# VHH binders against F-box/kelch-repeat protein At1g67480, part 14

Target 1, 376 residues: F-box/kelch-repeat protein At1g67480, of Arabidopsis thaliana (Mouse-ear cress) (q9cag8)
Amino acid sequence: MQAFALSGKKRIVNHGMCFSKGNLDLGSRLSENFMDDPLIPGLPDDVAKQCLALVPRARFPSMGSVCKKWRFVVQSKEFITVRRLAGMLEEWLYVLTMNAGGKDNRWEVMDCLGQKLSSLPPMPGPAKTGFKVVVVDGKLLVIAGCCMINGSLVASADVYQYDTCLNSWSRLADLEVARYDFACAEVNGHVYVVGGHGVDGESLSSAEVYDPETCTWTFIESLRRPRWGCFASAFNGKLYVMGGRSNFTIGNSKLLDVYNTQCGSWHGSKNGLTMVTAHVEVGKKLFCIDWKNHRKMSVFNAEDETWEVVALPLSGSSRAGFQFGKLSGKLLLFSSQEETGQCTLLYDPDASPGTQWKTSEIKLSGSCVCSVTITA

## First folded at step 24 (VHH)

Design cc6 (from bb6 with T52D G54K)
Fold by OpenDDE, fold request of step 25:
Structure cc6 (fold): chain B 376 residues (1-376), chain A 121 residues (1-121)
Amino acid sequence: as target 1 above (376 residues)
Amino acid sequence: ELQLVESGGGLVQAGGSLTVSCAASGSTFSTSAMGWSRQAPGKERELVAEIDFKGNTYYADTVKGRFTISRDNAKNTLYLQMNSLKPEDTAMYYCAARSWGTTYMWDFDSWGQGTQVTVSG
């Protein structure tokens, strides 16, 4: 009767030490709110802002490098307001130039005297065409466009912002709809984008508005008809869209679409232009060059909605393309003709008849693609 | 720049049809907008039809419904089919190209030598 001693192997229940998850007190990294620090020690911030506002515009990037709070102030819309009140606003001309090879686009900057300043950092993104540029709150926006990728045209929704005070590029929110050859203008601090071509080359009727405060694009009421190659201008809180093509017809679209930003509605008239090669707003006037006649500019007066024609002081049979700029209330005419040394003409709308045109000392390093004037 | 050579011009009776062609030399044809312009004696050159690289077509009012612009990218050839021709359509017809990426949205950067179309009344 051999008593099989069942040796009860005591399962040593290794009490796994519950390593108490030490409360990693995620030390509240008190995000040191740099906003609580004085802008300038010993001064109230309002006074400090006034002091900073007296600094020449060319030094703003350096100011932005001092500290986070200075950077915040210098990039702010408020800073421009303070400078305005102080009478310290400086107007600079920004010109995108293309070299003779067509491969090197560069932003050039000129002061109010036409003197060249330091160049901008390279613009982010691929080289594009069909984009638009607009100024809002002292910032340059480069909006959408298209590029060729592997033999296919690709429409962009990309928006890049250049802060002229900080001398830096950033990317903004994308458009809701990628597009090129559209109309664009700033109205009351908002950027409107209207029409153009979409990703498949279709003509668009959609319109979007950008709010810098919310950093968002939103759709507004669409155009009654798709349009592309249009341009936009703003007068008295209204968006005027004209030129371009619609309905597959060449050169007959004189439709003017006007968007009332207060009521959010479009209305149309037939008091527009056909295809325009260049346009610029100077004061309360819109200057345009029609595609059919490069020897004259059409001038729209927004006060009475009338058009006048002004001859360009061009000699010879040159079919040279032109682009416009503006500086100090004067119109700049940039010639694309390589042979003529790119003489810039200046038109003074307030000058006596017969004396409105002068030669400008502004010399570009290449052909003008586009230009904007930014006050800060 | 594209080299453009027009062909197919000639004499045609009013109400007749004619097709003009433009042969393009170069690799950028498929990415270029193409157009037909005409110039009658003593008149300014008129853009009558345009086709973009996506195949969208545009016409002057004077030819709308009568003319058809088309392209064959495989053949690097642009066509203008002209129907219901009128004496007023008598002109030198020029093929034009606008390369992609041009700074001037409406201007053509390449032109052919033209082909004469004469419509007899």
Scores: ipSAE 0.662, ipTM 0.845, lowest interface PAE 1.0, mean pLDDT 87
Fold by ESMFold2, fold request of step 25:
Structure cc6 (fold): chain B 376 residues (1-376), chain A 121 residues (1-121)
Amino acid sequence: as target 1 above (376 residues)
Amino acid sequence: ELQLVESGGGLVQAGGSLTVSCAASGSTFSTSAMGWSRQAPGKERELVAEIDFKGNTYYADTVKGRFTISRDNAKNTLYLQMNSLKPEDTAMYYCAARSWGTTYMWDFDSWGQGTQVTVSG
C-alpha cells in the first residue's frame, strides 16, 4: 500500500480502490507506516479483524475515523470477506429520488427491513441526465451523463464514487470518451460502459472497462455499429447489451450484443428488448419494464436466453411507470407518478404462484430515478 | 414536474392534415426531451415522434415523412404536424416528456391527458 497526503501530492490506495488526489489524508505526509500498529492492543490482528467484523454496518464511518489502520481495514475487500464468513453482511437499498418539478435529488437509504436510514451527502458536480450508476467493491459509482454548460448540452466523462465507510464522495479517473445514454454494468469486479452519445452528440460504438485495482479505464473491442439509449446486464462473465438505437428511426431495436469478457469479443442476435424504462437483475434473471406497456414485466433467463412475461397486479387506468428496487432477493416497484396514489409493489420471484405480489408500505420522499443495493 | 395539456385533435378525412399541440406549464420545458405517443383501442402505445435534448428529431417508421415534431421554447409548446393522414393514424395522442436527471433515454415521466385524432375513410 502507498500512503498519499494532500501536501506532497499523496493518496492512499487500498486493495484496488482508488481515491482522487483531493481525498488525500493531510496527516499521512509525516507518518510512518501505520500498518505496524496493532488494530486492538493486546490482540493479534486476525482476531481483531474478527471482532471488528461483528460491528453493525451503521458504525463503519465511526470505525474509519478511529485511525488510519482501522480506516484501511474497514475499506478493504478482506474485511467484507471476514464479515461474510461471520454471517454479518448487511444489505442496504440506496434510492436516488427527485422532488416534484425540481433539480433537487438525494440518495435515500434503507435497510433490509425497509427502515429508512440517513441519506447520503449531496452528489458533487452539476446536475446531470443520462448518467449511469453501478456498484463495484461495495462502492456506488455515478458515471458520466451530460450537463448544461452556458446553455449548451455537453457530455461528461466524470466518474464519482461514494464510499460507505467514509460517507463521502470522491472523483475517480475520467472515462476515455465522454458519454450519455450509454449502457453500463459490472462484470466480475470490473465496470463496463458501452456506446451512447459523445461530446458533440455523435453516436458511439466505443466501449471501455474500469479496473478498480489499477484505477484506469481502457478501451475494449468496439461494437460493430454505434448504439445509444441502451442498457446492460451481467450474467456468468458476460455483458448483455440491449435496447436503444443505431439510427434516427423510432422503432423496435431487438438487438442483443453480448461481450464475453474471457474471450474479449462481441456476438450479436435479435433476442433483445426495445424501449426499456427500468431493469434489475435477480440471480440469473433480468427483469425489465418496457415503455410501451407498464402493466407487465419482461423477464430474461440468462441460462437459456429466453423471455417470459409477468403481469403486474394493477387496477384502474393509471399510466404511471415504475422503477425497480431490489432487497433480499425481492423486487420493489416504485411508481413514477405520485399523484396517481399507486402503492409501491413488492414481487417475490421465488414465492408460490398466487402469492408473489404484495403491496409495500415503503414511501419515498420523491420520485425514484434509480436504485442500487449494496451489501457490506 | 411538467404539467402537459394536449389540444387540436378532431375528425379529419383520409389524406388530410392536422396539427396537435401540447401546452406545458412548469419550469423545465426547455431542458426536457419531448415526444408524441399514440394509443389506439386494444393496442400498446407507440412513440411516433421525439425531439431530444439537442433538438434532433426521431420518427417511427409508420409516420416518417408524414409527421413533423417541433417545439417553441418561448411559448413552452410542443407541436405535431400530421400530413397525409390514414385511418390507421386514428388514436389518442399524448404529449410526453423526459425530465432532467433521468438515467434512461425513454424514461418519460410527464404525461398529458391526450387529444383524440380520428381519421375517416
Scores: ipSAE 0.605, ipTM 0.833, lowest interface PAE 1.8, mean pLDDT 83
Fold by OpenDDE, last read:
Structure cc6 (fold): chain B 376 residues (1-376), chain A 121 residues (1-121)
Amino acid sequence: as target 1 above (376 residues)
Amino acid sequence: ELQLVESGGGLVQAGGSLTVSCAASGSTFSTSAMGWSRQAPGKERELVAEIDFKGNTYYADTVKGRFTISRDNAKNTLYLQMNSLKPEDTAMYYCAARSWGTTYMWDFDSWGQGTQVTVSG
């Protein structure tokens, strides 16, 4: 009487939450018909564009509300060009701030004088970390990152765009590979994403490029070695990837990876930084704070590929965290510590020795998470 | 913020082995990156090993191949197994934690009081 023990394999049906691809067909085919209408009745469209270009940036959302054609023009790359030619470009600083509780992130906007402007609409998606922000064609992109869901880290491929002219968020095409703690930069109108951590926490060597014209991400040549925690900068049409970690080593890698956008190939050098906590490009210089020394910034000159060290005007023994910004060709230093107050420092790279550092009137409502400068 | 308490330090002969432990108090241990730093007399504090919340491990060149960092999330405990110890490894060893979602990728936000490791030549 052989008792056949029926081992009931309970199929744990992994309910894959089918996130329905809501076809936000935000490709509203702007009916070709509105383009045939004059932008301003009685004027050629080129002249009309010039007229619109003279309107202050703060009024762009109102302009976009006039009609579909005005909205189309105001959001266009061409419009920025027309404004440039008219000498009407305005530079604004956008800062993502976090409150003391870490629960409320908000985008603050300031003009070139440091005056606070209206806040951005709430950023779409869940609260994330490890994302990157970049500016392309006058648009702010928030790219990928990760969030904690039920005690598990979830990597994102989501990309959101903020149009500063329309004061609105939209979703762009997802990355091919979800990732966080990656390097990102704009080069010649394209957005590059390099390395980072994948969905399983693995280090990535893959790299992608976004073309705003085609609204698509495509893979480029992978890094020779997986890297995470890197940052990227663009100089002379090349993508520089610095800092971060590779090969399970702490703090000793000074590997610099350079991508030639013309040839589509990576080259390596050892003239990089180890791990960087903050970075910003101002002109042809890259300013970095190394994790080992928070009292100095390293400055890379892209013209001669040399490094210099500049002391930060910091008082006290506290390892204060800092983030960078830029405005009107000047470097901004934001303190992340509540104790240091809301004092922003300004560094003028063109000022005489000993006079480079000044106090800025810019005051943030919280700790700086990241910042971008957008000209329109 | 995690409370961290190191233990297991002591005197060991050169070539010997020692394991130091760090007990963490708090609910965020499993989602935190953990590290061991050491400070020898008259020297700067050095990060020697790090383990992220996914279990990826990183080592300083000075300890690579000799030290092993590990974690037990069920016990909220971090370990550093040290083999082939050298007199140069003599230092105060500190446990450190970096909470998930912090603005600074490389900085630790919690530190222990340290445990002394002395290697006799």
Scores: ipSAE 0.668, ipTM 0.848, lowest interface PAE 1.0, mean pLDDT 87

